# Designs tried in a protein design chat: VH-VL binders against o27280. Part 46

Target 1, 266 residues: o27280
Amino acid sequence: MDSMNVPEVLEIKRIVEESESVKTFIFSWDFRREVRPGQFVMVWDFRDEKPMSVSLIDPVRSEIGISIRRVGEFTDRVHGLSEGDLLGIRGPYGRGFELMGRDILLVGGGIGMAPLAALADEATARGMRVDALVAARTADELLFLDRLEAAGVNISTCTDDGSCGFKGFAHERLLTLEENHDMAAVCGPEPMMFQVMRILDERDVPAQLSLERYMKCAVGICGQCCLDDTGFRVCAEGPVFWSQELSRVREFGRYRRDPAGRRVPW

## First folded at step 1 (VH-VL)

Design s32 (framework fv_acasunlimab)
Fold by ESMFold2-Fast, scan of step 1:
Structure s32 (fold): chain C 266 residues (1-266), chain A 118 residues (1-118), chain B 108 residues (1-108)
Amino acid sequence: as target 1 above (266 residues)
Amino acid sequence: EVQLLEPGGGLVQPGGSLRLSCEASGFTFSDYGMSWVRQAPGKGLEWVSGISYSGGSTFYADSVRGRFTISRDSSKNTLFLQMSSLRAEDTAVYYCAKVGPTEYFQHWGQGTLVTVSS
Amino acid sequence: SYVLTQPPSVSVAPGQTARITCGGNNIGSYSVHWYQQKPGQAPVLVVYYDSDRPSGLPERFSGSNSGNTATLTISRVEAGDEADYYCQVWDSSSYHVVFGGGTKLTVL
């Protein structure tokens, strides 16, 4: 754990512009520190440190990728960086996704496709059949379609405005897909994940869901980062949870918390 | 190649506790989910509990929920089942199995007999 | 709670084909696995994911799964195939592994 707690200063080797608001930063990685899909790293810009999901795990090239959405001062500064610039990376942290069976459904919304893209690569490498439902507000915000296609993934899309694929929300599109899977992995806005989870439960598909918003609690030490009534510590037990675990959490899908810890409806 | 070794079980009185262990070798233990399956004398197979590869997710049969706790120490390639509030109907041979719970059980241990009796 | 139903026993003559059924509501939407257990021994996987066969297992074992019935088929039965056979699924609605009650195959 000590070697994962010290940031390694890495050069940005390549930047992929995934959308107007999302970039993937690619670094050389020493795979003596094993990384699994669903885990996160702490990204340090020499001023602030924030948790980010790993979106690319490439042991053949000895590279990892970290996809970052521009949403605040830290991410705006990181988006201003260029190839050749330096960032501190430490980790990985958290538990990753578990792959089971021969068929997997991925359901991703917006930046939630980032950890699912890494999972798609692992599932494909294991010989699994991979179906992905990629959801966003508009066509321009659909992420990783070219990468998923190159990996041999069967892709379905939906956009709120109908600019690409099904017009509607992820759970509405899922209702039109008449396929059985041995498991599913879901990552995106919490209301989307809640609705998708309910449908998958009715279809008898076990699902794993990633609660990325809680990763902000991780600081490389034992902290008090847990879900409402279950006692899970996200940095130790998350960010990935089975749908059975989340179905017992009253907070999931119903409300969020502001910086003061107060409940705010979705 | 793959081996799952279960130390001998035991005789426990009703209401008592017992911990089972399963020592794994011949595969990368930390990459696989594990399960416990039991079989009462002369009866069929009954799934007891399952645990994910990371230990972060655990699953239990209704008959043991709240009484049994599955856990693992992947640094020692060992799976555990902590049994408490034992009942006569918990008397069975307990098998450690790779993998589970949402997969098939590819490899099984030799089985550990647990007898709950006065 | 999901239930798998197996006949308690099936008898077959050597060299003939044995068929062991596993009934379940809409079981065709589940992945079915099959185990062989001989007296005093741990179970052994014989068919997984409905029809796949583990390496090293005799080709005489095969499986199918559709509608409300999954079937384990053992062709050219040998005396050594005499055992108890169990079907198994993962029931995601209850997050439980479910086993059938077992079928004793007698080779006479």
Scores: ipSAE 0.000, ipTM 0.396, lowest interface PAE 18.2, mean pLDDT 83

Design s33 (framework fv_acasunlimab)
Fold by OpenDDE, second read of step 2:
Structure s33 (fold): chain C 266 residues (1-266), chain A 118 residues (1-118), chain B 108 residues (1-108)
Amino acid sequence: as target 1 above (266 residues)
Amino acid sequence: EVQLLEPGGGLVQPGGSLRLSCEASGFTFSDYGMSWVRQAPGKGLEWVSGISYSGGSTFYADSVRGRFTISRDSSKNTLFLQMSSLRAEDTAVYYCARHEGTLGFDYWGQGTLVTVSS
Amino acid sequence: SYVLTQPPSVSVAPGQTARITCGGNNIGSYSVHWYQQKPGQAPVLVVYYDSDRPSGLPERFSGSNSGNTATLTISRVEAGDEADYYCQVWDSSSYHVVFGGGTKLTVL
């Protein structure tokens, strides 16, 4: 077995509280092991293992950050950890985002902003113009705003309740924006991504979308994260897909497989 | 049509070695994980080893770990199982199988008999 | 190690319904696959993802999975259904494929 598939026990260097439900765990990282925005790692708390997106890539400090939303037992345990505690990390895995052009649009919802924040850092470092549409249910759930602003990102916000920015959904806000970009990167709730993708396609803007699926092995062997009809594995061929690829995925925006492998609607 | 052919079985002495092959056709071999499953005479199915689609990850049953090695050659559409330090209890029909879903097996070879006997 | 338990044998008359169980701790959290094996033949997938049927399999074959028991149901059993049946899961915790012990279905 490849050494990259063995969890490396790492000490939590810092914890950043991003919101009431989201924390970023920062680790020292040997950058001889390459990591790209959009890739994920498997986080092991010595009981269970879950895939998590890399939200920070800092070669200067030799650090990576993993942002985790509190959503269940595993994440409850992880959120209970302190600086200096240990976690197992293996990876990175999957296909990350590709950057092209001069102007990029980021559209993120909730925790979906995690990989996009990392992408924003890379894009700005490359001298790209970055616009970000950041969506959340409420103002207090908007993620990484200060970080994005510091990076020079032009931010537009939208919230379901109108507590910050545009009142409504990301795709509705997007419809009000007239500017075109060379490419877009999208990550968030799948229904959001589906609507956003449709708009971007109509505008002839190349788009990459990061999917979330239940993953078990992360190495393309178990098939838990297979997308129906296409045979795409989110852990292997994704999690980042081009819109043209997702257009072939019938289940996209319609349903997913639960941990038991059952179809469940969005 | 998906086909899996398993040559390489035979008689071997305890402590000996044997290499099994599984030639795949009718599908994109490199897109699928593959496994070996064996069945001792009159017994049930026992998973032996698995390999990811890329070959980057390999997995073994405890009973064969350290003795068996699974590998694949995408240029030949072939799956391999190198067996060493063979024991009498390794006597079985060995099947290659294609992964589907949460590591189910949607296609199986016809199997090849491996007999370990003095 | 994760263990799947099957009854060694089940008997049913033609036209009746056969139910083959597969027991496991919290098996409902796993995706269970079922295989049919006739004498001298390789196994054939008959149910996957607990209840999905592969193309070409008759609707007589169905599956369910909840709690600690998965069940393969064969309605309107035919003589040709006589075979060994195996349940199987992928245990991601140990990175093992696990098979049940198999059930011999006899059509009386």
Scores: ipSAE 0.026, ipTM 0.512, lowest interface PAE 5.7, mean pLDDT 92
Fold by ESMFold2-Fast, scan of step 1:
Structure s33 (fold): chain C 266 residues (1-266), chain A 118 residues (1-118), chain B 108 residues (1-108)
Amino acid sequence: as target 1 above (266 residues)
Amino acid sequence: EVQLLEPGGGLVQPGGSLRLSCEASGFTFSDYGMSWVRQAPGKGLEWVSGISYSGGSTFYADSVRGRFTISRDSSKNTLFLQMSSLRAEDTAVYYCARHEGTLGFDYWGQGTLVTVSS
Amino acid sequence: SYVLTQPPSVSVAPGQTARITCGGNNIGSYSVHWYQQKPGQAPVLVVYYDSDRPSGLPERFSGSNSGNTATLTISRVEAGDEADYYCQVWDSSSYHVVFGGGTKLTVL
């Protein structure tokens, strides 16, 4: 056993309410154990353990943040916790984002903005130009706008209902931007990511996409990354994949997996 | 051709220790998680332990937690189960198995008998 | 602790359809895998992800999973299908692999 395999019991230092359904839980972190944007941790409430993307990486304050959307029993319990309560944290795990070039486009949908917010902080700290397209169903579900603005990110928004920014879907908004970037990073619902990837491929913009369903694959126990067109051979380690790697994954854009790993058509 | 070879088990006294091994070939070992599954004589299948592809995460059935340690050596393409504080109830055929998806087992070793008795 | 329940035995005549059930609370939300085990042999995966078949298996093997019951269906049963059959899920809430108790299929 080592420190990544055994959960550390950490005190919730601060809770930020990002929206009615999303909270960021902030913990003190020893940065001798490195954390990169796009990586996740296993969050343990002493009953159940779930993978959660790291949404804040702050070595100046010695803090990490984990943003959690309220969607079921585990997340309901965690949302009921207060500052001073304890959670177990294991990790980090998975392949994080790689940064290249001088100019990056972030495209995030809903809670998918969580790992992208951490990436935005790193990219701006490196002196990169960061453009973010933040998408949600309604204005109330847009996440991290104030944090992105404070970091100097150039923000475009879209909502399905038109309550903030462009009225429509992320890929429809992206078609109106027509700016070239050295790379892109995308995280959100898989149908959104698939449509965005196709546009970025046509523009010759290399993109990295973060697939929540492959967080278990990155831990290795559920083996979701083992599916490809040769049968049972592996894909690259998740949850972050380059768009060219995802072209080998038959399930991308066709099927998803529920929390138990069951195949569900989109 | 995927193969998982278990070189053998043994007879151990209660309270003793034994190390099992499983040699993998025919696939990229470091890309797959692995598990140990046991079967007591005349009984059903019982999952014992699992390890991620990198070895960074390990999981144990409650009945063996603190007594058994799963590990892997990717340079040797070998999975291990270090068993300590063995009990009569640990008597079983032990199978190594390769993880597939969430979390099925697509290939199994031939099994190795572990007998815990005087 | 999650539990899968199988009948201990099922008998079927050659050429008929055998149905082996696997009961579990809300099992329809899990991915169910099925294994065939003949005496003295290691288990063999026969159905995975509720209804998919590994290549090389007869099309007579199929599966379903809904609500509280998953079912392995073997059509046009042959004597060679006699074996113990186990259902299995991964319970991510407890980080446990769970097997059913097994069903002995007898072809009379």
Scores: ipSAE 0.000, ipTM 0.409, lowest interface PAE 15.4, mean pLDDT 82

Design s34 (framework fv_acasunlimab)
Fold by ESMFold2-Fast, scan of step 1:
Structure s34 (fold): chain C 266 residues (1-266), chain A 117 residues (1-117), chain B 108 residues (1-108)
Amino acid sequence: as target 1 above (266 residues)
Amino acid sequence: EVQLLEPGGGLVQPGGSLRLSCEASGFTFSDYGMSWVRQAPGKGLEWVSGISYSGGSTFYADSVRGRFTISRDSSKNTLFLQMSSLRAEDTAVYYCAKSDRLGFDPWGQGTLVTVSS
Amino acid sequence: SYVLTQPPSVSVAPGQTARITCGGNNIGSYSVHWYQQKPGQAPVLVVYYDSDRPSGLPERFSGSNSGNTATLTISRVEAGDEADYYCQVWDSSSYHVVFGGGTKLTVL
């Protein structure tokens, strides 16, 4: 029984077009409310409320950024907004990434690069060496390459169709990369994350993986926040989990939940 | 080596209160959710309450909501169940259990709570 | 309000196969865990996620789950398998853990 925060109505300060389908909405933020990479917020357009990962955390400029992919009616409406328009923001929610060691590997697929971009900023600010494997179906879906380069990140790319970098899937590219890392962080489609996790486990690299697909229950009232029926909830316990935790979840990488909470194969 | 120790329960009159404790050892307590499960004499298992690994989320069976409070203290590796407004129907052996995606394992030895006049 | 139904008792001869069912509406979409409880003892996990076994458990224990019925199967039953068995799911729609009523396995 936790109190729910009232959404704060914020003005859209700046909009960055990341691709044809992705925009980052930037807001002034009072960092008395701490925000960590890997956390999410609820975005309210005064009709519907949806969870969105925080992709930019800039306490120097007092800004946060939220990257949104156009995939439905809500996101289509939000993409139609302009600088100066208002959105409600509630949160942040969820467990953020933990950093350890000196070297980190980031593996991101599509919009999954959004929370990893914020993590890259923190890791580089802490003096870590950051290697990023950025994966997408096509070159047009590779996100944040310029931002990662500006942060000093070592970037490898792969696309399913070979339109940029390695031709193939993230896990196939990872097999050709033999550098050791103290930890890894992974975010993207679950089948990709499952394959990547298995390789990292074999290499004894501890990894954190972000499961963002079922964050619409930010207050933990909807059953879709569960990874399975054991009470391990994405919005409460996640969305970030260690690979040892996820390797025990039979659903991870094999099944998803439909709106009724039933198992559906990928 | 992974163990849960429950130091004991007691006899309480209806309307009374009692606090149960469960001390964990052999695993990183703060990495796992915990639950309380009870069993009335001659009856089956009934889930009572659960708490997430961080303590940020708590869950209660309808029969105990508003009367029981689950909490944890990571500095002492200890799980608690504060029971208030106790009823005869609350008479049971109470088990603490480590809960994760693998189900409940291990279980404590159980603490008998008797509510009678 | 989700309900799991188990037969109250199952009898089996030593060396035979015991099957304990757990009925629930569309239970095949849930992950089912199974616990063994001997008199005066705490329950012990014997099958998790429908069909997986904890380390150290005999291969004689197995599970399945489809449609409206989950089943715990104990092959080549031994006298030491005599116990109460409980099925359990997490009902994600209500954030409740649900146990079946239990099945007493008697080895005759």
Scores: ipSAE 0.000, ipTM 0.394, lowest interface PAE 17.2, mean pLDDT 81

Design s35 (framework fv_acasunlimab)
Fold by ESMFold2-Fast, scan of step 1:
Structure s35 (fold): chain C 266 residues (1-266), chain A 117 residues (1-117), chain B 108 residues (1-108)
Amino acid sequence: as target 1 above (266 residues)
Amino acid sequence: EVQLLEPGGGLVQPGGSLRLSCEASGFTFSNYAMSWVRQAPGKGLEWVSGISGSGDSTFYADSVRGRFTISRDSSKNTLFLQMSSLRAEDTAVYYCAKDYEGWFDPWGQGTLVTVSS
Amino acid sequence: SYVLTQPPSVSVAPGQTARITCGGNNIGRKSVHWYQQKPGQAPVLVVYEDSDRPSGLPERFSGSNSGNTATLTISRVEAGDEADYYCQVWDYSSDHPVFGGGTKLTVL
């Protein structure tokens, strides 16, 4: 409780370049402080603190990984770091994914594959059959394909431009797969997640969706973590929600919030 | 195809009771909220009651609170509205509707309830 | 409770554009949905989430929502568009749907 709210200064043990814009930072981790797929940590570069999903959970090597896409000043600074450099880490925070049944569908868009990669590892370790639909705008933005393949995951891909796999959006590709699953987990841009959720619901597949991008603060300290028609605080009540919970949220799939908390259409 | 079928209506005396049903097909019933919306003769649409997919949450318009009870049976894919202490002003066509917790699509064909002596 | 205001009637000639308004305090911050109801029939969704159309609906139907007014626009109006139109929002404060009073569209 108290200890997980104090940042630990940890050494970057290894950096994996996932793509031109995404790196995974790997740290030694004491698993007396448990971490689950779908949870996030606060990453502190001694100037700014940002929430990042845990993308690797490896108790055998006593390591966690955090995958970060370069999108702004903070992430640009973190991308400039090297093995041996230090970052502050606190957490984990938030609700993790729950697994049920014998088979699971993962649907990930862009960096949304990060928390789903950690979930894929857990699901395969539990003996589940894992199918993953990996979506991106272009082929070079598809993430974790080698890692998923090594874990025994059945992979389908799609790109908006057709540079790899199916040419089209994730929901269009999903319609061509025609395979039922006991559950699904979805993470990516909200318009994608909304469309995917609709299809999974019609197929009798319960789904969990992750809303990490709404995190603006630590636990419970600002209203920008709040969704508009339910009052959910993503950092406290999410970031993982069942599809039935999200069906009540008017903001989901339609709007995002800017730094001032104003609604902006996707 | 998604369908909502309302089997019938009724004539009821003031103070009486009636249970409406709505049979759903073509979708995973337990994953969707459901609502009842009514329309008095020559008048507009009035939302009456709603129920979450799980059945854990129920909602009522002030005009029917304490008199109407919404429920669902996922094993039968059926939505119910138990109406009691009926008044002349409850006379209306009652529609069940699949509820995306924002908009309604589709709507049932409607069940006429007449409260009259 | 939240109140939606619609004009009781709108008249247009065939081939012209009909505009049906739905007034509400800060309605531009809410998602507005529109239903068409023909005599003796159940309502049919024609626009949802301000401007989206259900599959199979003609592109002549469109919606907008800003400030205190949402608008359903029907271009190149046909006799078959004659119906009652209702706007609807989900009121977050009361946690339930609210319907407008309806607008009767008359064509010629």
Scores: ipSAE 0.000, ipTM 0.383, lowest interface PAE 16.7, mean pLDDT 82

Design s36 (framework fv_acasunlimab)
Fold by ESMFold2-Fast, scan of step 1:
Formats: structure tokens, sequence, C-alpha cells
Structure s36 (fold): chain C 266 residues (1-266), chain A 119 residues (1-119), chain B 108 residues (1-108)
């Protein structure tokens, strides 16, 4: 019997309001269980359980943070909670981002900035130069700008409506930025990530992309599966994939597979 | 083209064992969770067991827990269900099924394998 | 565990509209999928995420989901639509799929 493979009930220590629709929930965490940027946890409100990316990893304060966008009934209920209330947390799961080289480009769209904010903290702590391209539909939906600035990140913004920074899409803004990065990490809507990946591939910049829809493949409640500090075996389940892996997947960004397995355009 | 082929099935005695297999093609096998769903003669669909794409997480219906074991072999693109301590009530057509990416649904199903538990 | 309730049978004349319901507590907050099963065949997904259709399926098949009831609607019913229909949700409290009991559609 392995009793460690169950949700832990944790107290909400602090809540940060990131925007009208996004909050970060902060919990005390025992870092004997390692958490890496790019990993996710299952959040349980004692009724439903949903996967959420880890957006803050702070071993100095012994804290993790989980950023949640209000989009449905589960997230509405969680947004209604207060400091001192309880949530169940299971994980972490998935493979995290890998860091290499001296400088990194982060490209995040909307809530996709959440796992990238955690990565920015680790990259700056390792002495890397970090450039972040933060994209959203409107200025009010740009996330983590103050946190990134405090960490010493070089920030570029773009909004679809032009309300902050470059007017246009992330890939259009990327075309105006320097081509001098050792690696990149990308998270956001798939069409955005696909366009960004193509530009980075042409520039010969290795990129890692986080696909939220693959988080389900690494979860489960299993009496014979231990709660492992590594999360799971390296088996290409994600949510983080290298651009070379995704360049071989014809449907990424161009097509989706419907539930019958047929290729349909985005 | 996605295909799930289920060779096997058969007649087994109560208390016996049987291993089902499901051979997958036409998709990246390790990227998708898989399930076994059964249907007793003249009855509805009943979920039996599920496994994550990595194989690290497995799930079981209460009716089969401790008797059935789900597993997968990504090098062979094959899903397995090892059934032991079989009972007459386990008599059913067993389907393997593929979970799709961003939803909780099952988009492709095998042809089904009849398992009859009888003396 | 979560329970889905379907009527055991629905009868409809060719060319008319069939409506098959799937009842569940606050089911409108869940994603509902629908499967068609013809005699001697494996189930086939016909509607997913409440109202989306797999490519290649006729526009006659549609779905809705609100409150405590999800509905599969089949317009201009043909004899070939005669089958058993099952609704399904994922229940995270049980951490597995839950199926309705099925509805036999008879086209007379």
Amino acid sequence: as target 1 above (266 residues)
Amino acid sequence: EVQLLEPGGGLVQPGGSLRLSCEASGFTFSNYAMSWVRQAPGKGLEWVSGISGSGDSTFYADSVRGRFTISRDSSKNTLFLQMSSLRAEDTAVYYCAKEFYDSSGLDYWGQGTLVTVSS
Amino acid sequence: SYVLTQPPSVSVAPGQTARITCGGNNIGRKSVHWYQQKPGQAPVLVVYEDSDRPSGLPERFSGSNSGNTATLTISRVEAGDEADYYCQVWDYSSDHPVFGGGTKLTVL
C-alpha cells in the first residue's frame, strides 16, 4: 500500500489577484518533493478535480503558486475561496522545462504566461538573460508584468487591439525582435505557438512548447503508483515538448484531430 | 486511419484467467489514455478500467478492482487487460477505446471481444 | 458516484425529429458526449463536448446541454438512425467515465 499517492489538503496561504479573471493561489510546500517549472498539479475542491500549471516555485519561502483563470463552474467556485480555505493538491505531474545556454526567450499568450513566470524565476536565478514576449487580446489581460520586471526580465508586450505595446499577434512582434537566443520556451493558444515555433525553427533556436491539452495523459489515482518526485517517466507525454518533436506532428497548429480521429482545420 | 484491433476472447471457466489485447495503429499511441469498456448481453455500456498515456496511472471500476490489471506496451502499440478470478457476471463483449486530447470522450473503439464465463 | 438517466426507448416516424435526453445533477456544468451503437457493432462517437460533431457526421445530429438535462437531437430521422444511444461524462470525483443506461431509438 502507498499512502503518498493521494491528494494533500492544503490551506490557501495567500491569494494574488492577477487580473479580473486570473488569481494565483499560494500554498506552503515541502520541497523534499521537487517541483519544476512546466509541471502541473491536480486541484481538488472536494467536488471536482482539474489540472493546473504551477506558476510560482519559491523554495526560500517554502511556497508554490497556482494561477487559475475563471472560465467555468469549477474555477468560479475556486475563485470564491478566501485565505484560510482548503484545497486538495495532487502531484506534481508532467515533465518540466529544461534550461540551456546563456539567454532564453519566453513567449506567452494569456494564461500561458503562468508556467513561463515560474521558468523566468529559475532562469534569472541561474544567471541567464531572460527576454519575455507577453501577448494578450487586451492590456487588461497581460499577466505577470510586475513580477517579471522585479525579476530583471526584459519585457516586450503585444496586444491584438493595440492597447499596450505592439499592435498585433505574438508572431508578428517576434519578427521585430533580435535573433540572438540560445533557447526559447512558448506557452499559449496552439495557433500562436505554431506560428512562433516556425519562426524559431527558421532562426535555428531550439524551443520547448507547453501543450495544456496533454496534461490529462499524466494524471491518475492509482494505489500501485507512488507519488514520485520525478512525476512520471520520460515518455513524450508532455505537457512540454521540444519543437523538433512537434514539427513532425502535422496537426499541431494547422489541424486538430476531432474525436473521430479526423483532421480538421483550426 | 485510426484502428484498434482486438484479437482474442473466448470461453473460460469460473475462477479462470484470460488476457485481452488491443493493437493500435494510426496515431501516436503513448500520447493518449486508453480504456476498457464492457457490455453484458442485452445490457448497457460499463466502464471497466483506464490507463494514462505513460502507463503510470491506472484506474479500475469497483467491480473488477483486485481481479483485473490494465497495462500497455508503447513499443508494440498494444493495450492489455489481464483478467483473473473470473465470474459469470464478467460475461460481456469487451471494447478497448481511445481517449481524445482535450476532452473526456472516447473517439475510437475496437470491434469488441466476446468473453464468456461459464461452466 | 455520478448517475446519468436516459429514457429506455424513444419512437419516431421517418422524417420527424427525435430527442434523446440525458439527466444528471448540474450536468450543464459537464461536457457530454454521445455514442451510437447499431446491433452487432462497436459504439461510434456522434456528438462530443455537448454540441460538436465529428467530421463526416450529418448535420442532422446535434446536441445541447444546460441545467440538469443534456439532449441529443436527430432531425429528419432515417431508418438507418435506428440504434442504441448512450450519453457519457467524465466525473473527476470518481476519476473515470460514467455512461447513461442507453436509449433505444425505434424508427417506425
Scores: ipSAE 0.000, ipTM 0.384, lowest interface PAE 16.5, mean pLDDT 81

Design s37 (framework fv_acasunlimab)
Fold by ESMFold2-Fast, scan of step 1:
Structure s37 (fold): chain C 266 residues (1-266), chain A 118 residues (1-118), chain B 108 residues (1-108)
Amino acid sequence: as target 1 above (266 residues)
Amino acid sequence: EVQLLEPGGGLVQPGGSLRLSCEASGFTFSNYAMSWVRQAPGKGLEWVSGISGSGDSTFYADSVRGRFTISRDSSKNTLFLQMSSLRAEDTAVYYCAKGDYFEPFDYWGQGTLVTVSS
Amino acid sequence: SYVLTQPPSVSVAPGQTARITCGGNNIGRKSVHWYQQKPGQAPVLVVYEDSDRPSGLPERFSGSNSGNTATLTISRVEAGDEADYYCQVWDYSSDHPVFGGGTKLTVL
């Protein structure tokens, strides 16, 4: 378990362009160290370290994939790398998704589809029926559609601007989908996840939600990883939470914390 | 002491425009979402519009979408509601309120009467 | 659009308990907020998230929310509690806050 706290220097085996702003970096992985959908790793470029969700788990090819959106200086540097270049990886960390029942609904927004794509692979391998609602601002930001289709997932899309599928937000599309599921998994912007969670709760569908934006430390020591009222540390107790655990958290979907720890509305 | 001060209001003809303002003090304005809630004479409360603390997200009731624009100026701690294509049914006291569609409205301005009549 | 139903009026004697209901389909799954409005004044938050009270509000104000009915309870009612009371929820299906029609509390 020592290797989880020390970065291993790994060679980038392959890079997949998912969109203009998103790339998946693929590494050889020794599956004597388990990694599960919903867990994250710390990615080190020998200058700075950031948490990233695992988006591909392939024991047959002995590979993992990490999907990274270009949003700042660190991710810009990583996006500049090529096959054969080196990155430090430590982990995995956090609680992964738990699968139950015979069918699952995945609801993903933007880069939130990354951990859900890994979950879709596991769910289909278990013989579950998988329905995915993939949401983004525009068609160009919809991710993993080809991969989900290849896995046999039933896909619904929505975009804010109507450039692909339903015109509107994920929760608006969800209201037009009346199919019952044994469980759901949700990942995306917190306002979207909050609205989706409440609809699923009204339908008595147990849901797990992944809170990626709070993954600022790998060992759960950072106060920035805590949620108001419950004191949950996302990297220690999350990033995946059941909807029952989030229903009493006043901060979820309503406020975020800035770097100074101040409450800031969405 | 949290205060929301609403100068302005008035009589406007149907099809006209009017801008409401709300000056905030006693809290860090840019950290909190703000909303407008209206009340027609003798009637109940109706939410009209909301804006996030950063100003990046705006929300509107269907009854005003495309006619009203909410905005804020953090340097002046001021919330605005630009109203256009006004109708008789827009006649109401308009309150600015601290809070958004997920949070309770914990502080309210004194209200500004807007009358839309010929 | 989601609808909240309140009785138009409730009358109580001083010192008694007033109960103001807010009806809505599966309202127990939603967080309910309550506002007090006196004539000519802005509303004031008195109960939020079903049962929590703002700092400085008397303990005689309380709330509950279960099934299809939320209730604002005012114990040991005083003449100064006479006002209109509004319940409010977030409606996820229409994506906006919804207010009840209001209840006029009369203290006789």
Scores: ipSAE 0.005, ipTM 0.415, lowest interface PAE 14.2, mean pLDDT 82

